# VH-VL binders against Large ribosomal subunit protein uL10m (mRpL10): the designs that were tried, part 37

Target 1, 224 residues: Large ribosomal subunit protein uL10m (mRpL10), of Drosophila melanogaster (Fruit fly) (q9vpl3)
Amino acid sequence: RGKINIQRPKAPHYERARVVAVTQPKYPELPKAKSCFKTRAERTQQQQENPYNEIIAREVRNWLDHSRLVAFFHLSSITADDIFRVRVQLHKQNLHLKSYGSKIIEQAVKNTRYEAIVPLFHSNHCIVFSPDPEKTAALLRIVRRVPQMVLLGGIVEETMLSRNQLVAYAQMPGLHAVQAQLVQTLSQAPGHLIQQLQAHQNSFVQVLDVHAKNQMNEETPKST

## First folded at step 1 (VH-VL)

Design o42 (from o4 with heavy chain G99D Y100K S101Y G103S Y105W Y108P; framework fv_ontamalimab)
Fold by OpenDDE, second read of step 2:
Formats: C-alpha cells, structure tokens, sequence
Structure o42 (fold): chain C 224 residues (1-224), chain A 119 residues (1-119), chain B 112 residues (1-112)
C-alpha cells in the first residue's frame, strides 16, 4: 500500500473535488488585530491634525502678512542665553525674533505666495519680522555681532531677496534720496539731448557751406 | 544790393595792354566766380574766361589764351582782366558777370567797359 | 565747342502779338545731375545783358510771366505771349554745360 504522502495528497476525482469545494466552510477573515502600535503614517497624520499646530501656523501667516521685512537665519550652536540677548536688542528696534518648527512653517505657507521659503527651514532656524523695511540696516548691524546667526535671505516689500541682495538693499539710500536722485538724472537728460541735436545740425550746416564754396572752384565749369 | 562796377573806358594803341577792373559788392565775393564776356560793335556775346574768387583758378577761351590774365583780389572784392598785345579786333565792350556752381547763370552783369584799339 | 544756333536772327512784332525764338545746340545740354544748362538773356539797347530764363524753363526773379521757356536736349524755345515795347532788344541763348561758354548769334526783336 503506497505510503500516503500527507504533504501532497492525490487530487480527488473531479466530481468529488466539486462537492468538496461547495461544502468547504467559509470562515470569516479574522479581523486583523489592530496593532497597538500606530504606524508611522498614522502618527504623522495625527500630528498634522493637531489643532495646536493649526493655531501656530495661523500665527506665522499673520506675521508674514503684516511684515514688510522678513529675514531668515540659520542658528549655529547658539545658546539660549545668547538668543535672549539678541532678542532684546532686536526688540529695541521693533524687530521681532521668532522660532518655529519646519513642519509648522510648511503648514503655514502651503498654497501661499510664501511657499518658496520652505527649503530654508531644514535645520535650526529663526525668523525676524518687522513692519518697517528701513530697519534692514539696523537688523544687519545687530546680527553682524552674532556669528551664530547666519543670514540666509529675506523678504522685503513682498519681494524675496538673497543674502547678497538684502545686504545691498540695506546699503541703499532711503526712498526719498533715491527719488531725488532720479529726478535730478531725468532733469539733465533733455538738456543734453538738445545740445547734441543742435551740435549735429550746426556741424551739418558748416559742412554744407564749405562744400558750396568748394564746388564753385572745382565744378562751376561743368567740363575741364 | 548785389552789384558789379567796372572801370571806365579805355583807348589803346595796337600792341599795348589794357587792364579792366570789376568791383563786387552786396555779396560774399569768395562764394562766386567772375566771368568775362566781350561784345564787338554790332556783334554778339563772346565768352573770354572765368576765374574763381575763392581759389583763383582760371579758365580762358582759346581765342584769347596766352594774351589774357584774370585775377581776383579778395581783400578789395575786385576782379581784374588784363589783355595784352591788343589788336583792332579786340575793340569791344567788356563785361564782367557773376556765376556760381549751383547757379551757373550769369547774374549780375557789370555795366561794361568800352575798350577801343586804334592806330 | 558747342555751337548755339538761333532762329530767326531778326523779328518784327506788333505790340500785343506773340513772339517765338528758337535755339538749337550742337550737343545735348542735359547734364548727369538732371539739369539742362540752357539760359536766355535779354540785352536792351545800351544796357548789359540780363537773365530771363535759367535751366530751360525757369523765370528769373522779376521776369514777367509773359516770358516762357521750353525745350529739351538740343532744341529750345523762348516765347513771349504778348510783346510789349519794353521787350525790345537782342535775345541770346547760352549754354553752360561745357567750356567754353557759348552764346547764340542773338535775335533782334523790334516793334512794328
């Protein structure tokens, strides 16, 4: 009697197989035991839906919308005490130093005109807000003394500026001075143009006069 | 007023020379040339030559070539015509006339100078 | 030399009647600059010649409108629409395209 291979039972006759298939009890799938451990995805989703984060994100948006000067800094190994000192100095100039998490910033600026700033917040960062763009020079003067604060860029009058552009902006004369200079430049332009045009005309007339005089000598007789 | 005023009448013997002057006024002398034209009694007009008051360049008619010299004095605005070796057939009224390249017509004319060559 | 031939040499006209003088040149008087260098002069009795017409058809300043010039190339005409007593004299055509400058023989205009 051939050893019943328990591991590979002979396929039953076709008719028997059909009967067995129909009579097999359908056991309900055991409910997948909800792992007590929330998946990383679930944790991330729960963190995103934190009402507190929404409140903070709204605050960040408010700062951005009401500021005419926004500067972004990287913080390199700065102590809490040093940050406090800088904050006090900035506050004296009506400059507001804030620090937010990268996720909060991302949530705050998502689908807004400020979305481009998200890549700046990969490490420890702080933001300085001001309603006055003329305080840019004061800001840079203060932070120059703090080597741990590295300027990354900023927003001035709704325009994103690089580090170099922000430095250049701080060195520019005030709006009134620039306007005065522009007016002065524009006022000089017409005078110069008129002078050039007149000079050309005068030169042309002189050339024609000389030509007219010489023509008599050479060509009054139409033949040699 | 633009005007050319010529010297007075001349009577000369055969073989002599005559110098006729033409004084210009009322315009820039060096901007124009001076032509000399003569007219024998009862005959037509004959061109004798041209001088540039600017450069002093001259061109003479072949008939008088070698006997005529035209000059222009810019300081006095006066043109001169010197005719040498005078003959009886040189008897004529001599005119100076202004021209310019852009206006190759003769205007104005002098009043004329009568030169009589008689033995 | 360019030969200028005028016809007629003499013309007697009744006051108020028209007169016509022809001038022919042996060569074209048209220059490469587009101008035709033909001129008409009137010499009144006892006076120097005076310019009437320049460049074929242009009346000189002060010349009455009864004077007109026409022609092209080698054939030219001076016309007086109504001859007046003051028009008496000798008319000359002149070419200025080549040296020497040459005049026509002159046309004597008299009043009948």
Amino acid sequence: as target 1 above (224 residues)
Amino acid sequence: QVQLVQSGAEVKKPGASVKVSCKASGYTFTNYGINWVRQAPGQGLEWMGWISAYSGRTNYAQKVQGRVTMTADTSTSTAYMDLRSLRSDDTAVYYCARDKYYSSWFDPWGQGTTVTVSS
Amino acid sequence: DIVMTQTPLSLSVTPGQPASISCKSSQSLLHSDGKTYLYWYLQKPGQPPQLLIYEVSNRFSGVPDRFSGSGSGTDFTLKISRVEAEDVGIYYCMQSIHLPRTFGQGTKVEIK
Scores: ipSAE 0.036, ipTM 0.500, lowest interface PAE 4.7, mean pLDDT 85
Fold by ESMFold2-Fast, scan of step 1:
Structure o42 (fold): chain C 224 residues (1-224), chain A 119 residues (1-119), chain B 112 residues (1-112)
Amino acid sequence: as target 1 above (224 residues)
Amino acid sequence: QVQLVQSGAEVKKPGASVKVSCKASGYTFTNYGINWVRQAPGQGLEWMGWISAYSGRTNYAQKVQGRVTMTADTSTSTAYMDLRSLRSDDTAVYYCARDKYYSSWFDPWGQGTTVTVSS
Amino acid sequence: DIVMTQTPLSLSVTPGQPASISCKSSQSLLHSDGKTYLYWYLQKPGQPPQLLIYEVSNRFSGVPDRFSGSGSGTDFTLKISRVEAEDVGIYYCMQSIHLPRTFGQGTKVEIK
């Protein structure tokens, strides 16, 4: 019930803020009479001005602005307990797993240099933030054990990277200065990243279908 | 009391470097960013750059890009601005100022550090 | 970069009379979150700047109620209903919607 912390994002406080935002009523109470034009007009105006969405959007921008590593994932069906265990493992490596509604993401990044990420959030998603770009390798190692999380791409040292570029970055050893130089060579021109990330999303659906069929075939072997 | 205290005045020769400090007190240093703003004699305010005390991420104004380095030491709650290859037009009062979150205002401001580049 | 233009550059006012300062931005300061990221600062002689107004129209703590801010989009105004001797200084508007943060060139307010 309390106001969310509008200072720099912290995992415990921001989880509570999300609960508050999610629990707000979305379905307006139906009036007994059907003839109330004034009630409909007033209701639409009130719904347009949601203060919680503004506060959460500011929180998202703050995370994006202060993080040196941001990774975007598609999230398949996973239990709350399982995702919580993943969140705990990531947190031990200073990696902060967050999930926000698609409209809140859009409101947060519209009119900013991060606007290009909006297409990534049309369906189930989550984001991992970190102040430490050298944790990219640890992130990918942890996520390798979580097939429900599919890497779409990310931002490292303010440079947008595709999935393949982020994987390549994670495999390179080196000092921070050397890693920053490598990020520059891996970077894409504006527009190319969005196209590559959208292609990867489409490819993942196809890959999942193929894997499902292959797994079905392998699961039916006979002992004879 | 929330406060930013800067190092003392500096007089440098052209081509030298200067490192200005900004010590924070009265708040959690890593929850905020530090901005650097300068003001040449009789001129207006010019933003030089920003550093996150949380991650060390920086963003520098294009005019000083390549000559400035901003750092933050969380153990001493102190931010630094190192400006290299000084020119006479770098003569200014340099201020540090705290920002609370993305797109926020500057509060508080340090008292200012006068840097004079003499020929 | 967003260019901030203030008018007038200097104004002399009789004590107790009103003063008005205009600030115009080269592009809209309205964010998609519905907030407008425009700020007003006062720099008194020999002092660092101090915040007066945040997000167009909100007075910062300790700022007298004779100060008011208004405006939208690209056009903003700071008004002082009755100028006092302690209000002498240089006033700056600042945008913080995009990096780099940019200031107006400043408006010097002095007593006639």
Scores: ipSAE 0.051, ipTM 0.589, lowest interface PAE 7.2, mean pLDDT 80

Design o43 (from o4 with heavy chain G99V S101R Y102G G103S S104Y; framework fv_ontamalimab)
Fold by ESMFold2-Fast, scan of step 1:
Structure o43 (fold): chain C 224 residues (1-224), chain A 119 residues (1-119), chain B 112 residues (1-112)
Amino acid sequence: as target 1 above (224 residues)
Amino acid sequence: QVQLVQSGAEVKKPGASVKVSCKASGYTFTNYGINWVRQAPGQGLEWMGWISAYSGRTNYAQKVQGRVTMTADTSTSTAYMDLRSLRSDDTAVYYCARVYRGSYYFDYWGQGTTVTVSS
Amino acid sequence: DIVMTQTPLSLSVTPGQPASISCKSSQSLLHSDGKTYLYWYLQKPGQPPQLLIYEVSNRFSGVPDRFSGSGSGTDFTLKISRVEAEDVGIYYCMQSIHLPRTFGQGTKVEIK
């Protein structure tokens, strides 16, 4: 079959991926959090790995540590000129579009709370970093006009958010305290409840109601 | 690196209370819960309860309901377990353990705090 | 409360030989989300417990491949293909599908 179409999916595949991304994704498995216990084989393998990859992985960790906003995207077929224009628009808002190999991402986030993101990077992807979480609305406005970039999720104030949670965060008023509380609340809210919250203009009152209803889900999985 | 460091051993008389601390580092404290698990000498593991570092919500095992209070101080990333009206059968090593969100398992444990209740 | 029952309670193994531990729950640990909330921990002498296996069959980071978990519903098994000296300790299964979280009684693994 066509090599180009297999490597970079056509619009029908992109549209399917977009629909899946709009709803809460099933695909990221929970991370394999690491203990200090390692096998001899794993230690030997680490020593034999490319030193260049470790340097780039440290760069990625630095971006993650110093960015209060990180957004993950699936990237469909896009021309070099088009992605360059997007990168320029993002840069004007202090949003930095980066692309790294999946092995480097895995190496960067292993033994951290962000290991859950690794499955997101087994396909074509890119990441946007910013030190300013208030730029989430600007990010989504710019990306809305780029159908080749499909939002998968993100990290805001060190809290992992689904696609729908990140969209809800973008709609919140710009007060830092309110936004921090929203981020913590939304990280525990199911996607379907966030969709309902969005229909209600995503007010702080609605966020508090969602939080109260989702308290039981912190302790054990929801029974439906 | 994720670490949970607990306070030192305690020796108490029956009827006294004990407050054990669990200092978290290497992760965002408010995104996880802390579970307390005890182990009497030569016995198995017994779940005592859970606290959310985010909401402050707690859930306690029925056996210790009314005698236990779990709290979390987000400014110091420290969880506490206060157990009152101590009995000889409360003699145990008390562990704190982080519950990983979305998977509900204990990925990192504190080193344990020995609490001995004897006259 | 969900009751977790382990068999055997103690096991003495010659180094390099396999070991098998069973865990049974009083009700299904399979959730409607398709996940089974069963976990295995190892407590080495004088140490806190450490996670070995999460969600029935997934090895936690750094856990040797000689450890494997299997099972479904209410019946679960932890296998060690070749027991080594560092594997000595007490093994516990735990369920986290409902509160209160409950553990098996523990299985003590010793070297002959």
Scores: ipSAE 0.063, ipTM 0.513, lowest interface PAE 5.8, mean pLDDT 74
Fold by OpenDDE, second read of step 2:
Structure o43 (fold): chain C 224 residues (1-224), chain A 119 residues (1-119), chain B 112 residues (1-112)
Amino acid sequence: as target 1 above (224 residues)
Amino acid sequence: QVQLVQSGAEVKKPGASVKVSCKASGYTFTNYGINWVRQAPGQGLEWMGWISAYSGRTNYAQKVQGRVTMTADTSTSTAYMDLRSLRSDDTAVYYCARVYRGSYYFDYWGQGTTVTVSS
Amino acid sequence: DIVMTQTPLSLSVTPGQPASISCKSSQSLLHSDGKTYLYWYLQKPGQPPQLLIYEVSNRFSGVPDRFSGSGSGTDFTLKISRVEAEDVGIYYCMQSIHLPRTFGQGTKVEIK
């Protein structure tokens, strides 16, 4: 009696096989237990649709739209206490220190004039907002004492500036001072021109007069 | 050698005229001008006028304008200064002086002619 | 007329000592051609004037090197480094930039 190979049962006769195939109970496929663990893709999609993120994104847009000075900083190993200290100092100058996630920033500035700032937010960053561009010098003075805050760039009067440009801007005299200087310079220019023109004319007339008076000597031929 | 030789001393009455001559030698007369300068006794030098021996053009100082005539005779290389309506204040030594070619300085001078105006 | 003012009007100098005479003009004697039309004459006793310096600093032919002229614009100086007996006379500055030609008052130089 051939050892019944339990692992490879002999295929039943063709007719039997057909009967068995038809009479086999069709068990409903057990609903694949949805793993309680949402796939990374599902989590990412759910996070994108979070109403809370939209609210925060709108807040960021509001700050950007109402600020005339925006400065971007990289935070290097700064403690919460240090951040708090800096925040207090900045607040005294009507400078507002905020920190947002990169995804929130991306969502906030997508399809806006601020889209160019997205590359600045790849690590731990903070943003300082101010309605007054004249506070740039004060901002830089405060941040200078905080080595953990590294200036990356900013926006002043709707213009994006590099780190160096922001530093230069902070060193410039106020708009009124510059305007005053310009007016002074312009007011002096006509006076100098007139003086120069008059001086030249007077000199010319004098030279002609001298020549005319001494013409008699010039008419004497040189002895050969 | 360049030389300017002037006429001799003159004594004249007020209202009279005097003509002083200056004979040039040693250079081409027509290539230069002649200046006349006078010096009152104990006083400084006073420019009276100029004549071009080339063109005959003259220029006189205002103080003697209307009373003085300067002439140049190219044939004799002689310059003349005629002063009319003489006054006591015209008493002076009169000098002729050559103007250097194309220059404005007097490089050679005559020996001077004393003119005395006395009543 | 351009007024020429000399200072001093008289100078007594010990032989071998230097002498300096100043001449000031009421107007600049600098011409547009770059030349300054100031001249110095010396009138020795009983002689006509003779040219010493032309155009501020140029010595006329035969003039000793002890004579030097300097200045600019309206201020001029004649210097004699070592006064000699033959230098006695009256020195005159003259301008030729404007008609009439005008002379300074003269500076009488005498030997002590």
Scores: ipSAE 0.032, ipTM 0.515, lowest interface PAE 3.1, mean pLDDT 86

Design o44 (from o4 with heavy chain G99S Y100H S101Y G103T S104G Y105A Y108I; framework fv_ontamalimab)
Fold by ESMFold2-Fast, scan of step 1:
Structure o44 (fold): chain C 224 residues (1-224), chain A 119 residues (1-119), chain B 112 residues (1-112)
Amino acid sequence: as target 1 above (224 residues)
Amino acid sequence: QVQLVQSGAEVKKPGASVKVSCKASGYTFTNYGINWVRQAPGQGLEWMGWISAYSGRTNYAQKVQGRVTMTADTSTSTAYMDLRSLRSDDTAVYYCARSHYYTGAFDIWGQGTTVTVSS
Amino acid sequence: DIVMTQTPLSLSVTPGQPASISCKSSQSLLHSDGKTYLYWYLQKPGQPPQLLIYEVSNRFSGVPDRFSGSGSGTDFTLKISRVEAEDVGIYYCMQSIHLPRTFGQGTKVEIK
């Protein structure tokens, strides 16, 4: 690791930011709640008490199961008019822009192979679905003109791809065989990709292996 | 009613190939995988492989890899298993079974197709 | 490949008495998702196998409550509280945590 910068202070102010963080009052950083003695069952029932959320969660699962292309975006402040225009442009390419609350996303993907995407939705977000994975290039072309939408990653043909892998997929020649081979090559270690997507935010738990959909078969063979 | 209906019994000579069909009805074909399991006379169950009816992806048991091809036709809701270079030890009843995406369980099975390899 | 070992290989039971079948795997069937990928099937004479229990302990639709599954990690048990004539057949355990999917060698259950 070690290289001492002999010039003036490091950019960014890493050392200073760390010192400031240590000296800041801890109270605002403590868990917000403190007020409840609710059991796990009571917390679960609060989520289940809203039947509308379960209906929407089922809709999200349906979109995930029937879409061969799913792209995840961070969404910065954007006007209703601007997002509507983007949605119209995407729809012309059979790309469907959807926005769901983070709690609904958590409910939809809990105990599924998609649970790894939950950390992506802690901030403002949106998702683009399509039954046609060949529309990935069209998707990226459209969103390049929308700085408020930042690509985080996606799922192509049941395989989770990072931002860079999805960009690489989009840049491939339009031959079906070449594109399918790229997806298979990029997905050689799906467990490692899922672990990377979850970062340090929570415990690594791959929710459900998709036995019938062959996702585990693309994992790098265990040797030593 | 949810069911899987398989093609009829086959008698083949060594070196031939056989193609067994498995027609699904009563459910959305693309929401489930199809597994192939065989049972030699008086023996236990042996998994041959599976196919995703959604993506067409397959995984084959090593013992038959290179000799087997599994396909699915979504327009007819039918899965196929094509086994080549038949040997006498391929004599078995071949079952198709759907795998539940959520649980991984084989909840619905076909009636079985007897394949006899002899000359 | 994961090896599944069943004991006993055969048992004869008096009607109304309990029966117990053990299934042991060569490695843990517990996945990082918290689920254990262990299944029990019954094959009656001349019929295809039918699902009894999925994910260790969940009865499939229509399976009588006299059937119960238990276990964790590498050791699993199928219990029949009161064996009936219709329960005659060969019982198989299966793992689905890793490909290839593998079955136990089977346990033949007969009535005395």
Scores: ipSAE 0.000, ipTM 0.422, lowest interface PAE 16.3, mean pLDDT 74

Design o45 (from o4 with heavy chain Y100T S101Y Y102W G103S Y105P F106L; framework fv_ontamalimab)
Fold by ESMFold2-Fast, scan of step 1:
Structure o45 (fold): chain C 224 residues (1-224), chain A 119 residues (1-119), chain B 112 residues (1-112)
Amino acid sequence: as target 1 above (224 residues)
Amino acid sequence: QVQLVQSGAEVKKPGASVKVSCKASGYTFTNYGINWVRQAPGQGLEWMGWISAYSGRTNYAQKVQGRVTMTADTSTSTAYMDLRSLRSDDTAVYYCARGTYWSSPLDYWGQGTTVTVSS
Amino acid sequence: DIVMTQTPLSLSVTPGQPASISCKSSQSLLHSDGKTYLYWYLQKPGQPPQLLIYEVSNRFSGVPDRFSGSGSGTDFTLKISRVEAEDVGIYYCMQSIHLPRTFGQGTKVEIK
C-alpha cells in the first residue's frame, strides 16, 4: 500500500495509456486488427463517458486496497446537517465516510478476498475508510453519539473483525506490535467471523425491513 | 456501441403468457442490470422491475408482483421478461433498459416490443 | 413510492423560443452520499426514451448544450434555451433514489 489520496482517487495513468494504445493500432493497414481495436475502444470510451458501475467500483477497490482500517455501518435515516457534522468530525481524524450502492460493492469485491462482505450491504449502509488503524478508537468515540450509524464490523490490516473484535481492538494502546498480535489472536477462528458479520447484518436488515415496509421504503436488495 | 435489441411484436389472448427478450451488446453484460419499463398506448412510463446480470437477483414493481418473472442468460447476454395471466390493460410497448439496482439512470434502451392483448 | 409530478402537462413552443418544465418529488431525492438521483428523459414519437440529464444537472453524452437541468431537494427544472424541431416529444423526469423507480406523468412539447 502506498500513500492514500484523501481526495477523490486519481484514475490510473496506465488505463489512459491503454485506451490510447487500443485506439491507435500499431498496424493501421490491417483491417481486422483495426476493427477489433475500434470495437474495444468504442466500448471503453462509452464506459468512460458514463462511469456508473466500473469506475465507481474501481474507486471502492482503491479505498479497500489503500485503507488499513475499514468499518461497516448500517445507516438509518439521518438529516443532511447531522451527517455533515459527522463527516467533519471524522475527517479531522483522517476517517473518510463513503456510501455506495450494493451493486457497486458487489462489482468491486467479486472474485476478491473481500467478496464475503457483500451480504452486509443489503440495506442502507455506509463505510468509513482510514489509512491509520490507530484511529479505530476515535471512530468509535464519534459514532457513539450517532444512533443512526450502527457498527456491523470491519477490516483491520486485511483481517475481518466482528463488531466485538473491532471494539476490543480499539481498547489497545497505540503500539503496532501489540495491536497486530491482538488481530492475529482474534482471527484464530477463521470462517466464523464472516458468518457472525453476516448474521448481525441479517438480523438488523430483518428489523429494518419490517419498519421500511410500514413506511413503504423497500429499497434493500435481497440475495438471490 | 452499446445496443439492446428486443424480440418482435406479440399478439396474445387474455390469460396467455408472453416472454420478451432483450439481447445486449457493446459492453460487459454482467457489469449492469436490465430494467423493464412499459408504456400503455397514450400513457406514461411504468417501471416493472430490475434484474442483476451478475447474480440474477430481481426486484419487481408491486403492480406486477406474482405475474412477472425476469431472467438473464450470461452466455448469450440476453435478458428475458415473462408476464403471465395477461389482461387487456397489459397492452403496452415493453422496453428493456440498462441500469444498476437503484442509484443509476436508465442510460440505454431497447427499441421496444409491442404486446397486444385482445380477444 | 415516491410520486413525481410534472408541470405543465403540455406546451406549444414557437421554434427558437425557450421552454421550461418543472418536476416535483413527494420526498427529497438527496442521498446520504451527497448525490441527488433525478434524471430527465426525452421520448421522440415512435422511439424509446433517451437520457438527457443525469443527477439533476449533468448532460448525457451527445446531448446539445441548449438543454440544462437544475434544482435541489424536491423541486427540479429542465430548460431548453432554444427549442428546435428535433426536440418535439414527451419529456419525463425519473427518480432512482428509491425502488420502485418512478416517472413523472410526462410533458408533451410541440412546435406551433
Scores: ipSAE 0.006, ipTM 0.437, lowest interface PAE 11.4, mean pLDDT 77

Design o46 (framework fv_ontamalimab)
Fold by ESMFold2-Fast, scan of step 1:
Structure o46 (fold): chain C 224 residues (1-224), chain A 120 residues (1-120), chain B 112 residues (1-112)
Amino acid sequence: as target 1 above (224 residues)
Amino acid sequence: QVQLVQSGAEVKKPGASVKVSCKASGYTFTNYGINWVRQAPGQGLEWMGWISAYSGRTNYAQKVQGRVTMTADTSTSTAYMDLRSLRSDDTAVYYCARDYHSSGYYKDYWGQGTTVTVSS
Amino acid sequence: DIVMTQTPLSLSVTPGQPASISCKSSQSLLHSDGKTYLYWYLQKPGQPPQLLIYEVSNRFSGVPDRFSGSGSGTDFTLKISRVEAEDVGIYYCMQSIHLPRTFGQGTKVEIK
């Protein structure tokens, strides 16, 4: 986890200091698109040259590199006041709730072992970051009171975990050696997080498949 | 067009180190990882490792772990593979290859290869 | 590590005749995303490998239609409907479902 030229710290508080030192980069003003007489292709090309997405993707990459706990959530409709209250409550536990577009997430993880998380962001989503994996229990306790946030999975100590694996991890706080061993054991199947999201995607695909098959059956009427 | 251009042939003595470069052009360097693959004379392809051009994260094949270092310089769009403590069985053609998996499209481009000969 | 096994190791083909290469993996290459991470490469003499087929059966851009890939799970086949002189080289299958990425030992295709 981290850039090739960064020293690996051993002191726990050093990891926290690293995360605190990471600040959100300034977002440059996007080039103004010409107001009229532009083709759709020209407008699409201008969007592809957007420096804003590159900067935000790097911010996401920094959060991933410096967080020992990352949790992924599906986010249903929620008021601005409600999500703000949740964000404040999480912040008190050094848990940082962030929301990014799916294309930005994809760009951020495309060149990493975490490419497998991309399918998790096909629907409304949010991510919680923390330098402290022992806060997993606190995270789940807080989120239990927020029905709009559904845990999909996460990353603990650079290991991808499913929802059930994260819940199991949360039940063993303070057992550092056991937790490390458990994380290694639970992560034996690469891409396990995708399986839970694929189940949801497959449900949608199955609905479409059934509809298509029903339409095809009607195109070949046997009643006449 | 997408192109990966590697450094020239190297002849090294046992115990020396070699650093092979791979200059990328025709795409955004930081959007794709780089794989390193070698091929000993008359033998098959052997994956050596991978580096993210965006984060600098690496993953090395166990056989060379501990004596290989892969780096990427985003300012010059160049990836490097540094192999230390060379042995005669490291004699091979070393290739760099662009990796791409997350977008649902597979585009695979290879460098021309760098011959590394280890002999006394 | 996933072991990739190719058969035959070499074959000599009369120009215009078909050729078939088999590739077997020690583990399923089917991912939960529905994709099978099996790839076919051709290495012509003196050249780097070039991608022919990605995800079992999809031809890479510029690859002639005489090349086709098929298979599922652990058993895969590359077929050349009519072998031409330019098809001479060593063919490799490769899996990219898990690190380390692994290649088959290669199949040498020669013209009689």
Scores: ipSAE 0.005, ipTM 0.426, lowest interface PAE 12.2, mean pLDDT 75

